# VHH binders against q75qn6r703to848: the designs that were tried, part 6

Target 1, 146 residues: q75qn6r703to848
Amino acid sequence: KPSMIQENLFIGGGLAARSIYTLQHLGITHVLCLCANEIGQSDTQYPDLFEYQNFSITDDEDSNIESIFQEALDFIKHGEETGGKILVHCFEGRSRSATVVLAYLMLQKKLTLLEAWSKLRKVHRRAQPNDGFARILINLDKKCHG
Key: E = the ipSAE of ESMFold2; O = the ipSAE of OpenDDE; V2 = 0.75 times the mean of E and O plus 0.25 times the DockQ between their complexes.

## First folded at step 1 (VHH)

Design s07 (framework vhh_6fv0_2; at its last look DockQ between E and O 0.10; V2 from the best seeds 0.00; counts 0 for: pae E 13.8 > 2, grease 27.6 > 24.2, placed apart)
Fold by ESMFold2-Fast, scan of step 1:
Structure s07 (fold): chain B 146 residues (1-146), chain A 122 residues (1-122)
Amino acid sequence: as target 1 above (146 residues)
Amino acid sequence: QVQLQESGGGLVQPGGSLRLSCAASGFTFSYYWMYWVRQAPEKGLEWVSTISTGGGSTYYKDSVKGRFTVSRDNAKNTLYLQMNSLKPEDAAQYYCARYGSSKYEYLGQDYRGQGTQVTVSS
């Protein structure tokens, strides 16, 4: 079951992304996948039911997750502007998806990292960016708010 | 080279019908969700309708539900918008659009055609 961050934005893991009936019931139309290499083949996706954006980011402190932030946020914005709802997911629903959601809340919704973290943790307690991703978010917070 | 070419616009009276077409080329049409968007004078670009890769999912702006029907013919690389019971508020330049990358192609850029004009007046 994905967690609802706001009316049109959800977060989850691989099991949430495979729960097609639940996604349709929630009105989800767009799926942002951050773990394409780990989930397996594109055959596990339903492009006639959902619009997909796929990234292959390893859950590793050295992974350059910030390189995909702009494209990921553009996809979320696209889903919002077309009246849709977006699921952001990775394999475990813990690190990669949490990092992208936090970046979205900070860059698009203008929240501080502390405000974004508080908002996410209230609805999705398993959120835990790895130490490398946490440093990226802290540096982003400094650039936006000092 | 991605190209989208709209046609079928024109002048119609309130309550009338028009069918818009969009001919797509330069990409694998069947891999992409397609969109109809419109822009009236003095207004911003407004989303109208969405259709999934095979046409199994369709979505509409609330004000056009029950009046407009989006469809596609993947064999002809063509997107359609059937507009019935047209109202003066529907008068706009209509564009077909493709956004970003598909599941299988990473072209990454948004595309919109030149548009076709719909005028509704008595």
Scores: ipSAE 0.330, ipTM 0.708, lowest interface PAE 2.6, mean pLDDT 89
Fold by OpenDDE, look of step 2:
Structure s07 (fold): chain B 146 residues (1-146), chain A 122 residues (1-122)
Amino acid sequence: as target 1 above (146 residues)
Amino acid sequence: QVQLQESGGGLVQPGGSLRLSCAASGFTFSYYWMYWVRQAPEKGLEWVSTISTGGGSTYYKDSVKGRFTVSRDNAKNTLYLQMNSLKPEDAAQYYCARYGSSKYEYLGQDYRGQGTQVTVSS
């Protein structure tokens, strides 16, 4: 089950993203997929029902997830501006999706990493960026807040 | 080149109806979500409605729900907006737009038409 971060933003794993019922029940309109290259992900999307943005990020410390932050945020903003609700998901809803959500909260909502982390963990306890992603977020925090 | 041409705007009294059309060319119409947006005088561009590629999903601004209906004919490469029970606050330049691109960036002028004027006055 996806976790609600705010009224129009949700985070979850692959199973939730594949469930039409879940998506419709939550009123999801836009789906940001961070694991599109994994088996069964893109094949279980419903482009007639939802708008998708697909990324293929591997969940390892060396993955350059930072490279997609701007485009990912643009997609989220797109969904917001069109009155939609956005689901950000990876396979487990733990590392990749959490990292992008944290980046969103920091860059768009102007939160510190600590504030963003607190907000996310309050509703999504499984959130846990890998060490590489954590370093990226720490560096982002320094850039944003000194 | 993406081309969008709106039509159907005009002057109506409060409570009246209009039907807007948007002729699309220069891209595979059926592959993209389409949008209606509007801009009132001295206001910014705001979204009004959106429709999925096949028309199975439609979404509306809260203030127009129950009054406006978006539809599309992919065979004719045409987007429609039926506007009923029009209110003075609905007066604006209405644009059809193609948001669904690989870039998913902010709406640029290159992805919307020239617009059609809707005026609501008693």
Scores: ipSAE 0.018, ipTM 0.419, lowest interface PAE 4.8, mean pLDDT 90
Fold by ESMFold2, look of step 2:
Structure s07 (fold): chain B 146 residues (1-146), chain A 122 residues (1-122)
Amino acid sequence: as target 1 above (146 residues)
Amino acid sequence: QVQLQESGGGLVQPGGSLRLSCAASGFTFSYYWMYWVRQAPEKGLEWVSTISTGGGSTYYKDSVKGRFTVSRDNAKNTLYLQMNSLKPEDAAQYYCARYGSSKYEYLGQDYRGQGTQVTVSS
């Protein structure tokens, strides 16, 4: 089941992304998938029902997840600005999706990393960016907030 | 430097058609959702249409649905708006837009071009 971060923003794993009636009931319109390399898109995605942005980011400390931040955040921003609701998911709902959600909260909602982390962990206890992603977020926090 | 250049506006009679183009440069066009907005004199900006990065998803303001079609050609870095069955209420300056940038790579103001004028008159 997706966890609600904010009215327009949800986080989950692959199972949440396949729970079509739940997503429709929640009013989800946009799905940001960070694990395209781990799913069969034609079997697990429903482009007639939802708008998709797909990335193939591995959950490795060496993965440059930062390289997709701009496009991912633009997708979330668009969904928010047009009145849509966005699910951000990876396979487990723990590292990649959490990292992107934290980056969004820091960059668009102007939260510090600590504030973003506290907000996310309160509703999504599974959140745990890997150590490489955590370092990326710490560096981002310094750039944004000193 | 991000640049957007609209073209294809002009004078058209009610019920006529017009095709707008938006040439994009200075950024990776295929990475961005694009949208059209319009502004009539002394009015605020009004959202018209949006298209996803690959063009698989399109959205329209209710008053233009069925008459307008947004599309894109990522190989040509170009966004389009086909406008059919034009009405006097569609007359406006039309802008294509991209989500903006900030002094950081990840967020910022949306970018718009200079616009192209659409006039609907007999």
Scores: ipSAE 0.000, ipTM 0.191, lowest interface PAE 13.8, mean pLDDT 83
ESMFold2 (binder alone), look of step 2: mean pLDDT 81; pTM 0.826

Design s08 (framework vhh_6fv0_2; at its last look DockQ between E and O 0.01; V2 from the best seeds 0.00; counts 0 for: pae E 16.1 > 2, grease 29.1 > 24.2, SAP .728 > .668, placed apart)
Fold by ESMFold2-Fast, scan of step 1:
Structure s08 (fold): chain B 146 residues (1-146), chain A 121 residues (1-121)
Amino acid sequence: as target 1 above (146 residues)
Amino acid sequence: QVQLQESGGGLVQPGGSLRLSCAASGFTFRNYAMYWVRQAPEKGLEWVSTINYGGGSTYYKDSVKGRFTVSRDNAKNTLYLQMNSLKPEDAAQYYCAKPLYDSYGYSPDYRGQGTQVTVSS
């Protein structure tokens, strides 16, 4: 089951993303996938039910996850603007999806990293960006609030 | 190999309009969001617009909102950018681009040769 971060924003893993009826029950209309290569390109099978944005980011300390922040956040913003609800997911629901959600809270909601982390961990205890992603978020925090 | 071919650029006066086209081949066009990006002389590459794989979602740089419209025709593997109310600051080489969902996401690696847009008063 996806975890609710706010009324229109959810986080989860690959199993949550595959449960289309659960997504419909929750009112999710937009699916942001960070692990498209791990779950296959069948993420576009239900275009009448969901708008998709797919990324293939490896859960690796050297992976350049920062490169997708702008599109991910713009996709989330448009999902919000249309009155929809967005699922941000990766394979485990642990590192990649957590990193994007934290970036969203920092850049769009203007929270510090500490505030964003506190908000996320309260609803999604599994959240744990890898050390490389953690460094990216710390550097982002310094740039926004330095 | 991924191939993107832009066309439709030219010289226009401020307030004028142009329609850019991009013919795509070498990948499953319908499965990818597509981008328009531009590079003005002595400036870096900048994102202009994104369109979802199905055309149901579009995103715009704030400075072009209300003036530019991105669209696509998946049957023709073609991407479009309608540019209205053109300003001198819109003068640039315009590229269509495919994002890298396999590794990088937002950072577009594949872009075409570009089409030049000049705005002169």
Scores: ipSAE 0.043, ipTM 0.254, lowest interface PAE 4.0, mean pLDDT 82
Fold by OpenDDE, look of step 2:
Structure s08 (fold): chain B 146 residues (1-146), chain A 121 residues (1-121)
Amino acid sequence: as target 1 above (146 residues)
Amino acid sequence: QVQLQESGGGLVQPGGSLRLSCAASGFTFRNYAMYWVRQAPEKGLEWVSTINYGGGSTYYKDSVKGRFTVSRDNAKNTLYLQMNSLKPEDAAQYYCAKPLYDSYGYSPDYRGQGTQVTVSS
């Protein structure tokens, strides 16, 4: 169910994120959750098996998702450095998770938004940041690349 | 202003059923996931169920799986919770909730006043 962005980075929705089988099958070690308040962490997360970083971002055009970019990227980077595999997920794996993955590709992998978008959409067709998140990413692109 | 109003609670015997409703206003209901939470006496607020904006995806607390069903009518701005095979441990004040983003990365929620569910023989 999760889509592989790169060998150690996956994107998906809440159903995939709560499946022990799915996580273990993919070798996921770190889970970045962007919808913690929507899925009931105690019933859907397994802290004895995986590392979690939880955020509660509303999938809304006015949500300040860029405020968590640095912390989210640090979590991903830490997972990478420890040889782990990271799943970035929101509720549907459509908007919030896509936005964070795109930010990661732009800030860490130094891709333009267009390059990052192409890379993501190649493997995750349902990726679709909301209009507010899109504006944030466009502004990020300008900051990174002029 | 966001308004949520729960109803449908009551007293039932173990094994009984209730259907909770939540009337929503003050926001574009169809654009938001909604969830139910509950608070039992001397316990903290706990998550019960979530339904996505369109109703196509649902999530449940393990202890209520197979017994509770969340649904929504976006045309009526109403959230529902069908509770079957109720158990004493299900007794609680039940709230419907809308997520609220804050700048700290953790969002509180909007909740109504709640509706009381009592399960007793």
Scores: ipSAE 0.019, ipTM 0.262, lowest interface PAE 7.8, mean pLDDT 89
Fold by ESMFold2, look of step 2:
Structure s08 (fold): chain B 146 residues (1-146), chain A 121 residues (1-121)
Amino acid sequence: as target 1 above (146 residues)
Amino acid sequence: QVQLQESGGGLVQPGGSLRLSCAASGFTFRNYAMYWVRQAPEKGLEWVSTINYGGGSTYYKDSVKGRFTVSRDNAKNTLYLQMNSLKPEDAAQYYCAKPLYDSYGYSPDYRGQGTQVTVSS
């Protein structure tokens, strides 16, 4: 089951992304997938029901997840601007999706990393960016608020 | 042409209250998260509060949490900041801001001219 971060933003894993009736009941309209290389998109995505943005980002400490932040944030903002609700997911719902959500909260909502982390962990206890992603977020926090 | 016009600043005593307003035009206000920043003399900009496009989610800098309330009226294209229990450290020029996205946070967002809040003992 996806975790609600805020009224229009949800986080989850691959299983949440496949729970189509749950997503429709929650009013999800947009799905940001960070694990396109790990799923069979034609078997697991329903473009007639949801608008998708897909990325293939590995959950490795040296993965350049920062390179997709702008495009991912644009997609989330687009979904919000149209009155939609967005699911951000990776395979396990633990590292990549948490990292992108934290970046969104920091860059768009202007939260510090600590504020964003507290907000996310309150509703999504499994959130745990890998050490490389954590370093990216710490550097981002310094650039924005340090 | 994006325009943001802040108002409602003034001089208050410690513990007093002010309500800031930000009139927005030149963009579809209800489609954007909005935020407040402030700048004390000879200091950098400091983020204060953010509100999502629908008003359902609000976020605050720790030092103002519980004292400030951000809100919006999408029908009037107006953003508000209710400031209670004001302290001398809250004295600053306050700006409302419309986001421009940047993955590193370097691009300046749109801001108005600001409104001055002064807290005197």
Scores: ipSAE 0.000, ipTM 0.113, lowest interface PAE 16.1, mean pLDDT 82
ESMFold2 (binder alone), look of step 2: mean pLDDT 81; pTM 0.823

Design s09 (framework vhh_6fv0_2)
Fold by ESMFold2-Fast, scan of step 1:
Structure s09 (fold): chain B 146 residues (1-146), chain A 122 residues (1-122)
Amino acid sequence: as target 1 above (146 residues)
Amino acid sequence: QVQLQESGGGLVQPGGSLRLSCAASGFTFSSYDMYWVRQAPEKGLEWVSTISRGGGSTYYKDSVKGRFTVSRDNAKNTLYLQMNSLKPEDAAQYYCARELTYYKFGESYDYRGQGTQVTVSS
């Protein structure tokens, strides 16, 4: 159920994150959760199977999602460097997880926002950052590419 | 009800200066980054400058860097572009524009004004 962005990076919602058998079959080793308070942290934690990074970011235009970018991207990089595969998820798989994936593609993979958006939308039709998150990404694009 | 009204364009000689103004209404001006974009005859729209919502960050097209200065007065809902050392290549219709309220593939702004014409000739 998760969408594959690249061989080692996947995006999904809460249902995808709870499909433990599917995650194991895909070879996922690292789970980055952006909605821990909404789904309960204990519901996402199988430490013998996966390494977790949990954040509680609301899907609101005023949410400070930019504040967790560095830590989230460091977790994705750690998963990559250990030969693992990473799932980035939120409750809907639409706004918060899409925003973090776009930031990753821009900052770690050096894509423009247009290139990152094209890549993500092709494999994950539900991707739609909320208006506040979209403004953050547009400003990030200007800083990186002008 | 979003309205952007540009003024200050005109005819100048190469090396001259102009100050463009944009009066904004119908939205909370201080909540949006603002842009200056331009279009020369037979050319596409070209981004010129950006100013952050609080005025603390500014960005410029490489060819205008050091010659143009963008600023804003949030108390007056007004955006400015000071243009110095104008070159013939700067001749265009200049528009102020409001940032996207959400990201649209291939779009740069939600709204732009009617524009003000800048002509540079000797």
Scores: ipSAE 0.000, ipTM 0.135, lowest interface PAE 13.2, mean pLDDT 82

Design s10 (framework vhh_6fv0_2)
Fold by ESMFold2-Fast, scan of step 1:
Structure s10 (fold): chain B 146 residues (1-146), chain A 123 residues (1-123)
Amino acid sequence: as target 1 above (146 residues)
Amino acid sequence: QVQLQESGGGLVQPGGSLRLSCAASGFTLSSYWMYWVRQAPEKGLEWVSTINSGGDYTYYKDSVKGRFTVSRDNAKNTLYLQMNSLKPEDAAQYYCAAGRHYLGYSTDEYDYRGQGTQVTVSS
């Protein structure tokens, strides 16, 4: 099941993204996938029910996840502006999805990394950006608040 | 044989200073993010500071910002916490901890932790 970060923003793994009844019950309308390379077409199975944005990012310290931040955050903003609710997910719901959610909270909601992290961990204990992604978020924090 | 050994605690009056040290053995400190956490009597474990593996990023609990400074010497496999302008509210058992997690807000995030060193602030 996905974790609710705020009324219109959820985080989860691949299993949460495939739980169509749960997504509909929660009112989710937009699904942001960060692991399209690993799960194939499962996140785009119901285009009549959900709007999808798909990225293929590896959960690796050398992965350039910051390259998709702008497009990912624009998709979340689009979902918000249409009165919808967004699920951000990756395969395990641990590193890639957590990193994008933290970037959103920092860039869109103007939180510091510590504030964003505290907010996410209260509802999603398994959140764990890998060390490379953590460094990207720290550099982002310095750029926005340093 | 992984061990973290804290030292440098003691009794100090309000406004005083203490420097805590944490010596690591049985593993390479430079591979880990390091944390200082504390626990006062009858209270839960509180995160105090974080320092990354390279020592170029540090984070602090709001109530200790400007007063505490975390640092590390990877060549000596040692972590430090310089505590200035100590307040009665800072009195606690201080632990160093090692983990993969970069913020250390949960005890479940630490791979290793020491036995602690006691800090008492007399008022």
Scores: ipSAE 0.013, ipTM 0.322, lowest interface PAE 8.3, mean pLDDT 83

Design s11 (framework vhh_6fv0_2)
Fold by ESMFold2-Fast, scan of step 1:
Structure s11 (fold): chain B 146 residues (1-146), chain A 122 residues (1-122)
Amino acid sequence: as target 1 above (146 residues)
Amino acid sequence: QVQLQESGGGLVQPGGSLRLSCAASGFTFSHYAMYWVRQAPEKGLEWVSTISTGGGKTYYKDSVKGRFTVSRDNAKNTLYLQMNSLKPEDAAQYYCAKYSPGWFYRDTFDYRGQGTQVTVSS
């Protein structure tokens, strides 16, 4: 159910995050949730099985998603360094999770926005950052890659 | 039919100020984030600023931060760019644009108008 971006990084929505058997079968050990305010983390998370990082980011053009990039990327890196695999998810698996994955590919993997977008869309066609998030990403691309 | 009409450009000395306007029609202005972009005679298009649908979030090119302020009046379907402390490097044709699908891959400025010329000279 989750889409595999690379061997240790997956993207999905709320339904993917609740599919415990699938997550364990894929070897996922870390779950980055961007919609904690919408899914009720205490009702939908299994801290005995997975390590979680939770953010409450609204899927609005005015949401400051850039403010959580560093912490989110540090969590992904931690999961990688422990030999684990990470699921990045939001409620729909479309905007917030796509934005964080794109930021990760640009900042951590040193891809341009075009390269990151091409890589993500190949495996996860529903990816569609909202207009505000898209602008954050293009500004990031200009700052990091010119 | 989407129409965008820029105005307010002119000749100003370094350190001067100008206020650009963009009158929008043919779409529901309040539903779209809006952009200011510029192009100097021998250069490509440069993104300058963006403003969210309600005006609550604004973003700027690093070189204009603290000097430029973007704003909008959704009741008047008008976008503004207040430019202070203008530098020779700011001289360009300025355009407004609305979000267009595929802007990661394509020039999103299909809806730009004629633009308004800003010249900065002593």
Scores: ipSAE 0.006, ipTM 0.145, lowest interface PAE 10.3, mean pLDDT 83

## First folded at step 2 (VHH; framework vhh_6fv0_2)

Design s07b (at its last look DockQ between E and O 0.26; V2 from the best seeds 0.00; counts 0 for: pae E 14.4 > 2)
Fold by ESMFold2, look of step 2:
Structure s07b (fold): chain B 146 residues (1-146), chain A 122 residues (1-122)
Amino acid sequence: as target 1 above (146 residues)
Amino acid sequence: QVQLQESGGGLVQPGGSLRLSCAASGFTFSYYWMYWVRQAPEKGLEWVSRISTGGGSTYYKDSVKGRFTVSRDNAKNTLYLQMNSLKPEDAAQYYCARYGSSKYEYLGQDYRGQGTQVTVSS
């Protein structure tokens, strides 16, 4: 099931993204998908019910996930500004979605990496960015806070 | 290689209409939010409109709301801007743009075409 990070922001895996009644019950209006090439969009996405932003990012240490941070954060901010609620998901809900959520907390909510990590792990214990993504987040933390 | 090609600009009288088109190639068009921006002489770029990947959400600068309509056809890799009730203040070079694939502003990348000129006068 999706984990609630804050009032308008949720994290999950592919199964959470397919649980339409659960998403509607939670009031989800926007879905940020990091695994579009893995999920068969025509069978798993419902554009009449939710607004989607789709990316195809592999969960490899060499994947350039930082390249999509700005667009992902813009989508989350837009969903919040319309009074909506956003699900950020990848296939397993462990690495890619956690990485994007941590980047959002650091860049938009101005948390340090330690603060963002603590906040995320409290509600989503399976969060585990791969080692390459972790390096990206550590470097981001240095750029933002020294 | 990302390519964007705007067309449909021209000279119109105040109150007239134009429909701009943007042909996209070199990337998976349906994966990206698309934007219209404009630039009048000696001014910076000004956002005009943006549209979600499937076209379900559209957004407009207040000065064009109700007069302009953004749309897209993902099967044709084409972005559109219908511009009605044009005013002299709308005269500008109009560009379509793919944003959000860029890193944060310190790593930013801005993909846009050559633009199409909209001139409002008799």
Scores: ipSAE 0.000, ipTM 0.167, lowest interface PAE 14.4, mean pLDDT 83
Fold by OpenDDE, look of step 2:
Structure s07b (fold): chain B 146 residues (1-146), chain A 122 residues (1-122)
Amino acid sequence: as target 1 above (146 residues)
Amino acid sequence: QVQLQESGGGLVQPGGSLRLSCAASGFTFSYYWMYWVRQAPEKGLEWVSRISTGGGSTYYKDSVKGRFTVSRDNAKNTLYLQMNSLKPEDAAQYYCARYGSSKYEYLGQDYRGQGTQVTVSS
């Protein structure tokens, strides 16, 4: 169900994120949740099995999702450095998770937005940041690449 | 409601050690990242350390790396901060903070305790 962006990075929705079988099957060790307030953390997460970082970002154009980019990236990087595999998920795996993954690819992998978009869409066709998030990513691209 | 109570602060000489504790209640402790933050008299609130839900991931402010160790006991709903080799610049009010949904969640008072004072002086 989750899409593999790279060997240690996956993107998906809430259903996949709450499936112990899915997570273990993929070897996921770290779960970055962007919709914690929507999925019921206490009922759907397993902190004894996986490392979680929970954000509650609303999927609307006015959401300040860029405010969590550094924290999210730190989590992903730590997961990578420890040999883990990271799942980035939101509710539908479409907007919020895509935005964070794109930010990761741009900031960490030094990709342009276009390159990051191409890479993501090759494996996760449902990726579609909302217009507000898109603007944020465009601005990020300008900051990173001029 | 979220409740956090820090303890373990005190007066130490430079090079000394302290162990801070934070008792948590009012939420499922094991489901949240936790932070230690501090505020010195002439400075703003700053994060010091954070720890993941299961404790497998720990992060530190550069200035405290190698000296401070964050840990947690989810069974006891308690967060710890072992502070070794304390320096005068470590003197501050130390707060336990629960991870939230804001940009800097540790800045939210509603998710932070009353704090415990750490003083480092010869």
Scores: ipSAE 0.020, ipTM 0.373, lowest interface PAE 5.1, mean pLDDT 89
ESMFold2 (binder alone), look of step 2: mean pLDDT 79; pTM 0.812

